# Miniprotein binders against q6w4x9r395to579: the designs that were tried, part 163

Target 1, 185 residues: q6w4x9r395to579
Amino acid sequence: GHCSLEGGSFVTTFDARPYRFHGTCTYILLQSPQLPEDGALMAVYDKSGVSHSETSLVAVVYLSRQDKIVISQDEVVTNNGEAKWLPYKTRNITVFRQTSTHLQMATSFGLELVVQLRPIFQAYVTVGPQFRGQTRGLCGNFNGDTTDDFTTSMGIAEGTASLFVDSWRAGNCPAALERETDPCS

## First folded at step 14 (miniprotein)

Design ed39
Fold by ESMFold2-Fast, scan of step 14:
Structure ed39 (fold): chain B 185 residues (1-185), chain A 82 residues (1-82)
Amino acid sequence: as target 1 above (185 residues)
Amino acid sequence: STTRLRIEFRDISEEQAKKVEEIIRFEAEKSGVDVEFEYHDGRLTVEARGSPYAIEWFLYIVRIRLWWQLEGVTIYVIKVES
């Protein structure tokens, strides 16, 4: 399944439900028992000067007991606070430059991340079939039903994106504001 | 039903204990978990009470936030009781 974070503030879940929010926080994108060592994929959003969004994606983080990999919009890749030159390899994870404007994080456990650096920082998450029905976070539950894609961290299906997004905050941050999405943007 | 969780942080300064308390209070409020804190002699003890689902998520998200935001802090789970 595929989840995208595009245009600074738009998200499309694994079950293809689009939504938009404005927030300044780190959010859980993906949590699953299929991720080794209690791993999580997270997204960092911060204020922007873009005319179509007051907040935008600024970094994507893979966090586990062993790794704290940060890929930021300024093209810096760190693990556990240390800058890494690409290609960067661990036992299960490789981060490399896919194109002049894209970085890729490939894993041995069925998770793939592609980050667009320019002209707009964007992220694309791909998960293998073993993740079906076993994901939680901003990317949804990957169960083939869009009506429960706004399932909060407490297991409650919400009708609004703002309550859903706020449940996945990984920071002492203010509540996000939901903005109506334009299907063409 | 109600689950009770007791966790401990050892060799932690007052400054680090305050940061841990901020994280825990925020996550507890978000998860509907009740928390009590005690700091004594470099040891922060936290007692949490909530539904089994809430306590499981609470413990997970607290671990994630500690790994993300704080260095050199280890959580010890000393008791879980339903």
Scores: ipSAE 0.637, ipTM 0.849, lowest interface PAE 1.4, mean pLDDT 86

Design ed4
Fold by ESMFold2-Fast, scan of step 14:
Structure ed4 (fold): chain B 185 residues (1-185), chain A 82 residues (1-82)
Amino acid sequence: as target 1 above (185 residues)
Amino acid sequence: STTRLRIEFRDISEEQAKKVEEIIRFEAEKSGVDVEFEYHDGRLTVEARGSPYAIEWFLFIVRIRLWWELEGVTIYVIKVES
């Protein structure tokens, strides 16, 4: 399955559901029992442009008991706080420059991440069939069921993207979609 | 039904314990989990109660936030009962 984070604030889930949100936080992008060492993929969003209602992806993180791999829009790759030269290899993960504008993180456990660095920071997540019905996070549950709405971290279907996204916060951050409550004029 | 989770943090400073409590209180409220804290001699003990689904998510998200935000803090799962 394929999930994308594009255009600063757009997400397309593994079940091909598109949505947009305006939030500034670290979010659980993908969590699954298929990820080793209690791992998770996370997305970091921050404000962009001159308007406080615009947000964009600024980093993608693979976090587990052993690794804290951060790929940032500044084209820096770190693991556990230490900058790494590419290609960077661990037992199960390789991070390398795929093109002059793209980095790739390949894994032995059925997860692949491609990050576009320029002109706009974007991310593309690919998972193998073993992940079907076993994912949760911003990328969705990968169950192939189009009757699912936005199912939150507590298993509750919500009617709005903002409540769905807020349930996946991995930080003490403000609620997404502040522009829904702020006067813009 | 309710699941009870007991977790412990050892050899942590009062400053670290305060940050751990802030993370746990935030995630407990969001997950509908009830928490109680006890801090003594560098040991923070947390008792959490909630549905089995809520406790599983709570434990996962607390671990992730601790790994992301704090250095040198280890979570020990002492007991899970339901």
Scores: ipSAE 0.664, ipTM 0.854, lowest interface PAE 1.2, mean pLDDT 85

Design ed40
Fold by ESMFold2-Fast, scan of step 14:
Structure ed40 (fold): chain B 185 residues (1-185), chain A 82 residues (1-82)
Amino acid sequence: as target 1 above (185 residues)
Amino acid sequence: STTRLRIEFRDISEEQAKKVEEIIRFEAEKSGVDVEFEYHDGRLTVEARGSPYAIEWFLYIVRIRLWWALEGVTIYVIKVES
């Protein structure tokens, strides 16, 4: 399954439900029992330079008991606070430069992350079939049913993105504002 | 139904305990979990009560937030009762 974080503030879930939000926080992007050592993929959003009222993706984080990998829009990769030169390899994770404008994090456990650095910082998450029906976070539950894609951290299916997004905050942050989703973009 | 969770943090400074309490308080409110704190002699004890689903998520998100925000802090799960 494929989840994307594009255009600064747009998200498309694993079940292909698009939405947009305005928020300044770190959010749980993907959590699953399939991630080793209680791992999680997180997305950091902050105010955008395009507009004072807009927010944009500024970093993607893979966090587990062992690793604290941060890939930022500044093209810096750190693990546990230390800057790493690419390619960077651990037992189960390799981060490398895929193209002049893209970084990739490949894993042994069925998760892949591609980060576009330029012209706009964007992220693309791919998970293997073992994750089906076993994901939660901004990328949705990957159960093949879009009607419950806004299932909150409390297991409640919401009709709007705002409560869904706020439930996935991983920071002491203000509530996000739901933005209009336009399929005709 | 209600689940009770008791967790501890050991060899933690007052400054670290304050930061842990801020994180836990925020997550408890967001998850509909009731929490009580006690700090004594480098030990912070937290008692949490909520639905089984809420307690499972609460424990997970607290671990994630502590790993992200703080260094040298270990969570000890002492008891989980329904």
Scores: ipSAE 0.624, ipTM 0.842, lowest interface PAE 1.4, mean pLDDT 86

Design ed41
Fold by ESMFold2-Fast, scan of step 14:
Structure ed41 (fold): chain B 185 residues (1-185), chain A 82 residues (1-82)
Amino acid sequence: as target 1 above (185 residues)
Amino acid sequence: STTRLRIEFRDISEEQAKKVEEIIRFEAEKSGVDVEFEYHDGRLTVEARGSPYAIEWFLYIVRIRLWWDLEGVTIYVIKVES
């Protein structure tokens, strides 16, 4: 399955449900028992542009008992607070520069992350079939049904993105503002 | 049904305990979990009560937040009773 974080504030879930929000927080992007060592993929959003109401993706984090890997929009990769030269390899994770504008995090456990650094910071998450029906977070539940993609951390399916997004906060942060997705053009 | 959760932190300063308490109160409110705190001689005890689903998520997110936000803080005891 494929989940994308694009255009600063747009998200498309594993079941292909699009939504948009405005928030300044770290959010659980993906949690699953398929991730080793109690791991989680997280997304950090912060203010952007001239209007204080606009927010965008500024970092993607893989966190577990062993690792605290941060990939930020300033092209710095850290693990446990220490900057790393690329390619950076651990036992199960390799972070490397795929192109001049893209970084990739490859794993041995069925998770792949591609980060576009320029012209705008955005991320693409791919998970193997073993994750089907076993994911939680901003990327949805990966069960093939888009009607329950806004299932909150408390297991309640919402019709709008705002309560869904707020339930996945991983910080003492203000509630996010929901905005409509922009039409295709 | 109601699940009870006890979390114990050891070798934690009063300042670290305040930060842990702030994180746990925020997550408890978000998860619909009721919490009580006791701090004595470097030991912080948290008693939590909620539905089984709420307690499972609460415990997970508390661990994630402590790893993300704080260094040098370790959970020593977790006990769950339904």
Scores: ipSAE 0.617, ipTM 0.834, lowest interface PAE 1.4, mean pLDDT 85

Design ed42
Fold by ESMFold2-Fast, scan of step 14:
Structure ed42 (fold): chain B 185 residues (1-185), chain A 82 residues (1-82)
Amino acid sequence: as target 1 above (185 residues)
Amino acid sequence: STTRLRIEFRDISEEQAKKVEEIIRFEAEKSGVDVEFEYHDGRLTVEARGSPYAIEWFLYIVRIRLWWEMEGVTIYVIKVES
């Protein structure tokens, strides 16, 4: 399955449901029992001068009991706060330059991340079939049904993206719903 | 049904305890979990109550946020009862 974070603040879930949101926070992008050591993939959104979006992806994070890998739009890769030269290898994870504009994080557990650095910071997540029906977060539940892709962290299927996105916050951030302007105002 | 969770943080400063409490309070409110805090002698104890689903998510997200935002803080799960 494939999930994308493109154009600043557009997301397409594993079940191919597109949506957009306006929030500045760190969000759970992907959580699954298939990730070792209670791991999570996270996305950091902030206001960015490199995009016309109100909010833009500025970093992608893989976090577990052992690792805190941050891939930033400034093209710096860190693990546990220490800058790493590429290729960077751990037991189960390799981060390397795939092309002049793209970095890849390959894993032994069926997760792959490709990050586009230029001209716009974007991310592409690929998961193996073992993740089917076992994912949660901004990338959706990967169950083949788009009608429940906005399932919140509390297991509630929402009709709009804002409550869904807010449930996946991993930070003391204000709710996007309360900051959104009325389209008619 | 209701699940009860007791967790502890040990050998932490008052400043660290305040930050942990802020994280936990935010996640508890978001998850519909009720929390009580007690800080004594470098030990922060948290008692949480909620549905089994809410407690499972609450414990997971608290652990993730601590790993992301804090250094040198370990969560000890003392008791889980349903």
Scores: ipSAE 0.739, ipTM 0.883, lowest interface PAE 0.9, mean pLDDT 87

Design ed43
Fold by ESMFold2-Fast, scan of step 14:
Structure ed43 (fold): chain B 185 residues (1-185), chain A 82 residues (1-82)
Amino acid sequence: as target 1 above (185 residues)
Amino acid sequence: STTRLRIEFRDISEEQAKKVEEIIRFEAEKSGVDVEFEYHDGRLTVEARGSPYAIEWFLYIVRIRLWWEFEGVTIYVIKVES
C-alpha cells in the first residue's frame, strides 16, 4: 500500500482516500504492531513561510525505542540528535540519496519512505502486504475500505478530516482545520 | 471493563516532572483516561485508569511523546491490571 503527503497539506491514505488539513503539529503518520521496537512514522507540519493561511510538511520522523531518525526539509538527517552523512545505515534501516532531489529510507520490516526535498518537501510511504488492516494514523487503516479511513486514535470513525487529524496529534498543539479545495482558486 | 496502569519516572527534577505531567494530562484527557500523580524525592508516579483500548493507546502515545520531546527520560511500567 501507498500513502502520500503532497502539496504541503494534502494526504492520500493507503486505501486511496484523499483529504486536506491545516495543522501545525507532529502527527502519527503510521503506527502498526508490524513496526519493531514500538516504532512509529511521524510527520511534522508547520506554517508556510509565504502565507499565514498555509501549512506544510517540514520533517518526517521514524521513532522507536532505539532510533529517532529525522529527515527535515533543510536536507539534514539526524538520528538521536546527531547529524548523519548519507548513506546512513543501522541494523534494519538505510537512509540514502536516491536522486539529487530525493532521499529514501529503506527498512527490513516492510516499510519504505521516499522524501522529495525540492521544489517542495513531500513524502511517500510504501508498506508491504503484512501491514494490511494493521495500520493506524494519518495514512489510514489499510483495510481496503475508504469509508472508515478517518478512524481516530480512539477507534471512532469520523466524518471530518480535522477531527481525525487532531486525534493523531503527538504534541500539545492547536486543533487542525479541514481545508476546502477550490479547483478554480 | 477497566484497566489500571501504574508507571514511574525516576531521577527526574521537579521541572522535568512538571513537563511530563503536562504531557500525561493532555494525552489522558484526549484518550478518556483518568490520571493521578505523586511526586516524591525525584520520582514521579502515575496511576491511570480507563478501558483496555484507551490504556494501551495512552501508554503508547505517552512513550512516543516522551521519546520525541525528551532525552534521558525513561518510563517504567510497574503494573497493569485488567
Scores: ipSAE 0.675, ipTM 0.860, lowest interface PAE 1.2, mean pLDDT 87

Design ed44
Fold by ESMFold2-Fast, scan of step 14:
Structure ed44 (fold): chain B 185 residues (1-185), chain A 82 residues (1-82)
Amino acid sequence: as target 1 above (185 residues)
Amino acid sequence: STTRLRIEFRDISEEQAKKVEEIIRFEAEKSGVDVEFEYHDGRLTVEARGSPYAIEWFLYIVRIRLWWEYEGVTIYVIKVES
């Protein structure tokens, strides 16, 4: 299955449900028992400018007991706070430059991430069939049914993206809904 | 049914304990988990109560947030009772 983070704040889930949100936080993008060492893929969103209400992807993070791999829009790759030159290899993960504008993180456990650096920072997540029905996060539950793609961290299916997105916050951040009610921001 | 979870953080300062409490309170409120804290002699003890599903997610997300936001902070799971 394929999940995409495009155009600043647009997301398409593994079951091909598109949505958009306006929130600035770190979010759980993908959690699954299929990820080793209690791993998670996370996405960091921030505002692009002081006067703008726009939200954009600024980093993608793979986090586990051993690794804290951050791929930033400034084209820096770190693991556990230390900058890494590419190609960067661990036992199960390789980060490398796929093209002049794209980085790839390949894994041994059925997860692939492609990050477009230019002209707009975007991310593409691919998971193997073993992940079917076993994913949680912004990328949805990968069960072949789009009607429950907005299932929150507490297992509740929502009809709108706002409560779904807010449930996947991995930070002490304000709810996206609070910002959307401000007509001047 | 109700699951009870006791976790500890060891060799942390009072300032670090306050930051850990902020994370835990936020995630507990979001997950519908009840939490109680005790800090004594560099040890923060947390008692958490909730449904089995809520406690499983709560422990996971707290662990993820600590790995993301703090280097070297370890969660010791002392007891899980269902």
Scores: ipSAE 0.728, ipTM 0.870, lowest interface PAE 0.9, mean pLDDT 86

Design ed45
Fold by ESMFold2-Fast, scan of step 14:
Structure ed45 (fold): chain B 185 residues (1-185), chain A 82 residues (1-82)
Amino acid sequence: as target 1 above (185 residues)
Amino acid sequence: STTRLRIEFRDISEEQAKKVEEIIRFEAEKSGVDVEFEYHDGRLTVEARGSPYAIEWFLYIVRIRLWWELDGVTIYVIKVES
C-alpha cells in the first residue's frame, strides 16, 4: 500500500482517503507490529516559512529502540543526533540519494520511504502486503475500507480528520485545525 | 474490563521526573487512562488504570515519546494485571 504527504499539509491514506489539517506537532505516521524493535514512522509539521497561517511537513523520522533517523527539509540526515553522509547503511536500513531532488530509505522489513526535497518537501510511504490490516497512524489502517480510515489511537472511527489527527500526536501540542481539501490538489 | 499497569523510572532527577510526568499526564488524558504518581529518592512510580486496549496504546506511545524527547530515561514495567 501507498500513503503520501504532499503539498505541505495534504495526506492520502493507504486506502486512498485524502485529507488535510493545520497542526504543529510530531505525529505518528505509521505504527505496526510488523515494524522491528517497537518502531514507528513519524512526521514533523511546523509553521510554513512563507505563510504563518499554514503548516508544512518539515521532517520524517524513523524511530525504534535502535534508531532515531531524521530526514529534514534542510537535506540533513541524522541517526541518534549524528549527521550521516549518504549512502548511509545499517543492518536493516539504507538511506540514499535516489535523484538530485529525492532521498530513499529502503528497509529489510517491507517499509520504503521516498522523500522529495525540492521544490517542496514531501514524503511517500510504501508498505508490503504483510502490513495489510495491521497499520495505525496518519496513513490509516490499510484494510481496504476508506470509511474507517480516520480510526483514532483508541480504535474509534471518526467522520472528520481533526480528532483522528489529534489522537496521533507524539508531543504536548495544541489541537490541530481541520482544513477542507482542495479537489484540484 | 480493566487493566492495571505499574511502571517505574529509576535514578532520574527531579527535573527529568517532572518532564516524564508531563508526557504521561498528556498521554493518559488523551487515552482515557487514570494515572497516579509517586516520586521519592530518584524513583518515579506510575500506576495506570484503563481498558486493555487503552493501556497497550498508552505504554507504547509513552515509550515512543520518551525515546523521541528525552535521553537517559529507561522505563521499567513492574506489573500488568487484567
Scores: ipSAE 0.751, ipTM 0.882, lowest interface PAE 0.8, mean pLDDT 87

Design ed46
Fold by ESMFold2-Fast, scan of step 14:
Parts: C-alpha cells; structure tokens; sequence
Structure ed46 (fold): chain B 185 residues (1-185), chain A 82 residues (1-82)
C-alpha cells in the first residue's frame, strides 16, 4: 500500500482516500504491530507562511525503542539527536539520497519512505502486504474500504477529517521540532 | 470490561514528574482513561482504568511521547489486569 503527504497539507490514505487538514502538531502517520520495537512513523506540521495562512509538512520521524530518525525540510537527517551523513545505515534501516531532490529510508521490515525535499517538502510511504488491515494513523487502516479510513485512535469511524486528525496528535500544539546534538569533546 | 494499568517511575525529579503527569493527563482525557497520581520522594505511581482498547492505545501513546519528549525518563513497572 501507498500513502502520500503532498502539497503541504494533503494526505492520501493507503486505501486511496484523499483529505486535507490544518494543524501545527506532531501526528502519528503509521503505527502497526508489524513495526519492530513498538515503532511509529510520525509527521511534523508547522505554519508555512505569514502572508498566506497555511500549514505544511516540515519533518518526518521514525521513532522506536532503538531509533529516533528525523528527516527535516532543511535536508538534515538525525538519529537520536545526532546529525548523520548519508548514506546512513543501521541494522534494519538505511537512509540515502535517491536523487538530487529525494531522500529514501529503506527498511528490512516492509516499510519504505521517500521524502521529496524540493520544490515542496513531501513524503511517500509504502508498506508491504503484511501491513494489510494492521495499520492505524493518518495513513488509514489499509483494509480495502475507504468508508472507515477516518478511524480515530479510539477506534471510532468519524465523518470529518478534523476529528480524525486531532485523535492522532502525538504532542501539544504548536508542535516544536527539537533536534539535540551533544558537542561534548 | 475494565482494564487496570499501573505504571511506576523511579528516581525522577519533581519537575520531570510534573511533565510526565501533563503528558499522562492529556492522553488519558483523549483516550477516555481515568488516571490517579501519587508522587513522593522521586517515585511517581500512575493508576489508570479504562476499556482494554483504550488502555492499550493509552500505554502505547504515553510511551511514544515519553521517548520523543522526555528521553531521560524510564518506566520501571507496568502491570495490566483485565
């Protein structure tokens, strides 16, 4: 399945339901028992301009017991607060530059992320068939039925995107993207 | 049916405990989970009650937010009874 975060604030779920929202928080994109070490894929949204009120994607985060990988619109990749040069490889995850304008995070557990850096910061999530019916978050439940794609964190199917999106918030608004580096030499 | 959850934090400062309580209160209210706190001398105990689904999500999101926002805080005990 394929989920996209495009045009600053548009999302298309794994079941191909499009929606738009406005928010400046960190949100769960994808949580699944198929992700190792209680992992989650998250998206950080922030205000995109002062003269034209709008929100946009500013970072994508893969967070687990082992890893805290942040890919930012400023083209910086960190893991557990430390900046990494590409290609960056762990046991199960590799982050590399796919093209001059795209980064890719490949995993051994059936999740792939492609991030477009320019001209607009956007993300594309691909999951293997083992994730079918076993996902939750902004990317939907991947069950082949678009009518319940707005299922909240409490398992309630909502008619509107706003209640659905708010239920997947993983931090207080406004969300702050914090990157830590320890220059202790 | 109702699931009960006990979480215990040890060797945390008063300031860390306040931040943990803030996260837990927010997620509990959002999930429809009832919570009670007890803090004394570096130990924070949380008692939570809710449906099995609510407790499972609540525990997951609390752990994710602690990893993201308070990486120096460790959960020492998790007990679930349903």
Amino acid sequence: as target 1 above (185 residues)
Amino acid sequence: STTRLRIEFRDISEEQAKKVEEIIRFEAEKSGVDVEFEYHDGRLTVEARGSPYAIEWFLYIVRIRLWWELPGVTIYVIKVES
Scores: ipSAE 0.249, ipTM 0.676, lowest interface PAE 3.8, mean pLDDT 81

Design ed47
Fold by ESMFold2-Fast, scan of step 14:
Structure ed47 (fold): chain B 185 residues (1-185), chain A 82 residues (1-82)
Amino acid sequence: as target 1 above (185 residues)
Amino acid sequence: STTRLRIEFRDISEEQAKKVEEIIRFEAEKSGVDVEFEYHDGRLTVEARGSPYAIEWFLYIVRIRLWWELPDVTIYVIKVES
C-alpha cells in the first residue's frame, strides 16, 4: 500500500482516502506490529510562514527502541542525534540519495520511505502486503475500506479528519491543547 | 476489564521527573487512563489503570514520546497486570 504527504498539509491514506489538516506537532504517521522493536514512522509539521493557518511537513522520523532517524527539509539525516553521510546503512535500514531531489529509506521489514526535498518537502510511504489491516496512524488502517480510515488512537471511527489527526499527536503542542479544551459541550 | 500498569524511573533529576510527569499526565488524560505518581530520592513511580486497549496504547505512546523528547531518560521497570 501507498500513503502520501504532499503539498504541505495533504495526506492520502493507504486506502486512498484524501484529507487535509492544520496541525503543528509531531504525529504518528504509521505504527504496526510488523515494525521491529516497537517502531513508528512519524511526521513533524510546523507553520509554513505564509499564513498563520498554513502548515507544512518539516521532517519525517523513524523511531524505534534502537533508531531515531530524522530526515529534515534542511537535507540533514541524523540517527540518535548524530549527522550521517549518505549512503547510511544499519542492520535493517539503508538511507540513500535516490535522485538529486529525493532520498529513500529502504528497510528489510517491508517499509519504504521516499522523501522529496525540492521544490517542496513531501513524503511517500510504501508498505508490503504483511501490513494489510495492521497499520494505525495518519496513513489509516489499510483494511481496504475508506469509511473507517479516520480511526483514532482509541479505536473510534470519526467522520471528519480533525479528531482523528489530534488523536495521533505525539507531542504537547499549543494547537493540540486548544482543541482538547474546546468548550463545545 | 481493567489493566494495571506500573512504570519505574530511577536516577532521574527533579527536572527530568517533572517532564516525565507532564508527558504521562497528558497521554493519560487523552487515553482515559488514571495515573498516580510518587517521586522520592531520584525515583519516579507511576501507577496507571485503564481498559486493556487504553493501557496498550498509553504505554506505547509514552515510550515513543520519551524516546523522542527525553532520550536521556530510561524506563527501569514495566509491570503489566490484568
Scores: ipSAE 0.634, ipTM 0.847, lowest interface PAE 1.4, mean pLDDT 85

Design ed48
Fold by ESMFold2-Fast, scan of step 14:
Structure ed48 (fold): chain B 185 residues (1-185), chain A 82 residues (1-82)
Amino acid sequence: as target 1 above (185 residues)
Amino acid sequence: STTRLRIEFRDISEEQAKKVEEIIRFEAEKSGVDVEFEYHDGRLTVEARGSPYAIEWFLYIVRIRLWWELSGVTIYVIKVES
């Protein structure tokens, strides 16, 4: 199945349910028992534009007990806080430049991530059939039913995207942590 | 039904313990989990209570946040009972 994060804050789930949200934190994009070592894919959002009335994707993170791989809009790739030159290969993960505008993270466990760097930072997630009905997070539950794609972190199916998205917040909220006055606020 | 969980952090500084408590309080409130803390001699103990689903998610998200925001902290799950 395929999940996309496009045009700032637009998401299409694995069951093809589209939605939009306003968010300035780190969110669980995909968590599954099929991911090794308690792994999770996360999306970092921040305010965009001069007046900060819109939000957009600024980084994608793959986190496990062994790895914290961050791919940022600045075209920097780090693992466990250290910058890596591409292609970067671990036992189960390879990060490489697929085209002049795209990076790819390929894995041995049925997860693939493609990140568009320009003209706008966007992400595309592909998972194998073993993930069917085994996912949770912003990309939905991948069960073939769009009516429960807004299942919160507490297991409750919501009718609105805002309650759904907030339940998957994983901290690291740049806008909530800043102490200085925003010029557009 | 309710599940009880006891987590221990060992060889943790007072500054690290304060940050861990902040993270755990925030995630507990969001997950509907009740928490109590005890700090003594470099050991932080957390007792958590909630539904089985809430405790499972709470433990998972706490691990995620600690890996994201802190280094050198290990979670020891001492006891789980439902």
Scores: ipSAE 0.170, ipTM 0.597, lowest interface PAE 5.0, mean pLDDT 80

Design ed49
Fold by ESMFold2-Fast, scan of step 14:
Structure ed49 (fold): chain B 185 residues (1-185), chain A 82 residues (1-82)
Amino acid sequence: as target 1 above (185 residues)
Amino acid sequence: STTRLRIEFRDISEEQAKKVEEIIRFEAEKSGVDVEFEYHDGRLTVEARGSPYAIEWFLYIVRIRLWWELEDVTIYVIKVES
């Protein structure tokens, strides 16, 4: 399955449901029992002053009992607070420069992340078939049914993206607002 | 259909205990979990009550937030019963 975070605040779930939100927080992007060491993939969104979007992706984080890997829009990769030279390898994770504008995080457990650094910071998540029906977070539940892709952290299927997104906050942050951005803004 | 969870934090300052309480209170409200706190002599005890689904998510998200936001804080799971 494939999930994308594009254009500042647009998301397409593993089941291909597109949505947009307006919020500043760290969010659970992907949680699954298939992730080792109680891991989570997270996305950090902050306010954008120059974009047509009021919210922009600024970092992607893989967090577990063992690792705190942060890939930032300023092209810095850290693990547990220490900057790393690429390629960076652990037992199960390799982070490397795929192209001059893209980084890739490859794992042994069926998760791949590609991050576009320029011109706009964007992320693309790919998961293997073992994740089918076993994901939670902003990327949806990967069960082949788009009608329940807005399933909250409490297992409730919502009709709006804002309640769904707010349930996946990983911070004491204000609630996100679901609002279309004027193309001329 | 009610799960009870008791967790503990040891050797934490009053300042750290306040931050842990803020995280836990926020997540409990969001998850529909009821929480009670006791702080004494560097030890923070939390009693949580909710559905099995809510307690499972609550414990997971609290752990993730502690790893992300705080240093030198360890969560001890003392008891889980349904």
Scores: ipSAE 0.698, ipTM 0.861, lowest interface PAE 1.0, mean pLDDT 86

Design ed5
Fold by ESMFold2-Fast, scan of step 14:
Structure ed5 (fold): chain B 185 residues (1-185), chain A 82 residues (1-82)
Amino acid sequence: as target 1 above (185 residues)
Amino acid sequence: STTRLRIEFRDISEEQAKKVEEIIRFEAEKSGVDVEFEYHDGRLTVEARGSPYAIEWFLHIVRIRLWWELEGVTIYVIKVES
């Protein structure tokens, strides 16, 4: 299955449900028992451009008991706070430059991440069949059914993206919903 | 049914314990989990109660936020009872 984070604030889930969000926080992108050492993928969103209403992906993080790999928009790769020269290899993870504009994180456990650095910072997540029905986070549950792709961290299937996105915040940040409310006169 | 979770943090300062408590209180409220804290001699003990679904996610998100936001803090899972 494939999940994409594109155009600054657009997401397409593993079951191919597209949505947009406007939050500025760190979010759980993918958590699964198939990830070793209680691992999770996270996405960091911040303000972008001249307009403060615009939200953009600025970093993708793989976090586990052993690793804290950050791939940021400024083309720096760190693990546990230390900058790494590419290719960077651990026992189970290799980060390397796939093209002049793309980095790839390949793993031994069925997860692959491709990050586009230029012209727009974007991320593409691929998971193997062992992840089917065993994912949660912004990328959805990978069960082959798009109607429950907005399942929150409390297991509630929502009809709209706002409560779904806010439930996957991994920080004490402002709720995305507040930025999408109609202006009061 | 209700799941009861006891977790512990060892050899942490009062300042670290305060930060851990802030993260845990926030995630507990969000997840519908009830928490109680005890700090004594570098040890912070947390008792959490909630549905099995809520406790399972609560433990994961607490681990994630602690690893992302703090240094030198280890979570010990002492007991899970359903």
Scores: ipSAE 0.745, ipTM 0.878, lowest interface PAE 0.9, mean pLDDT 86

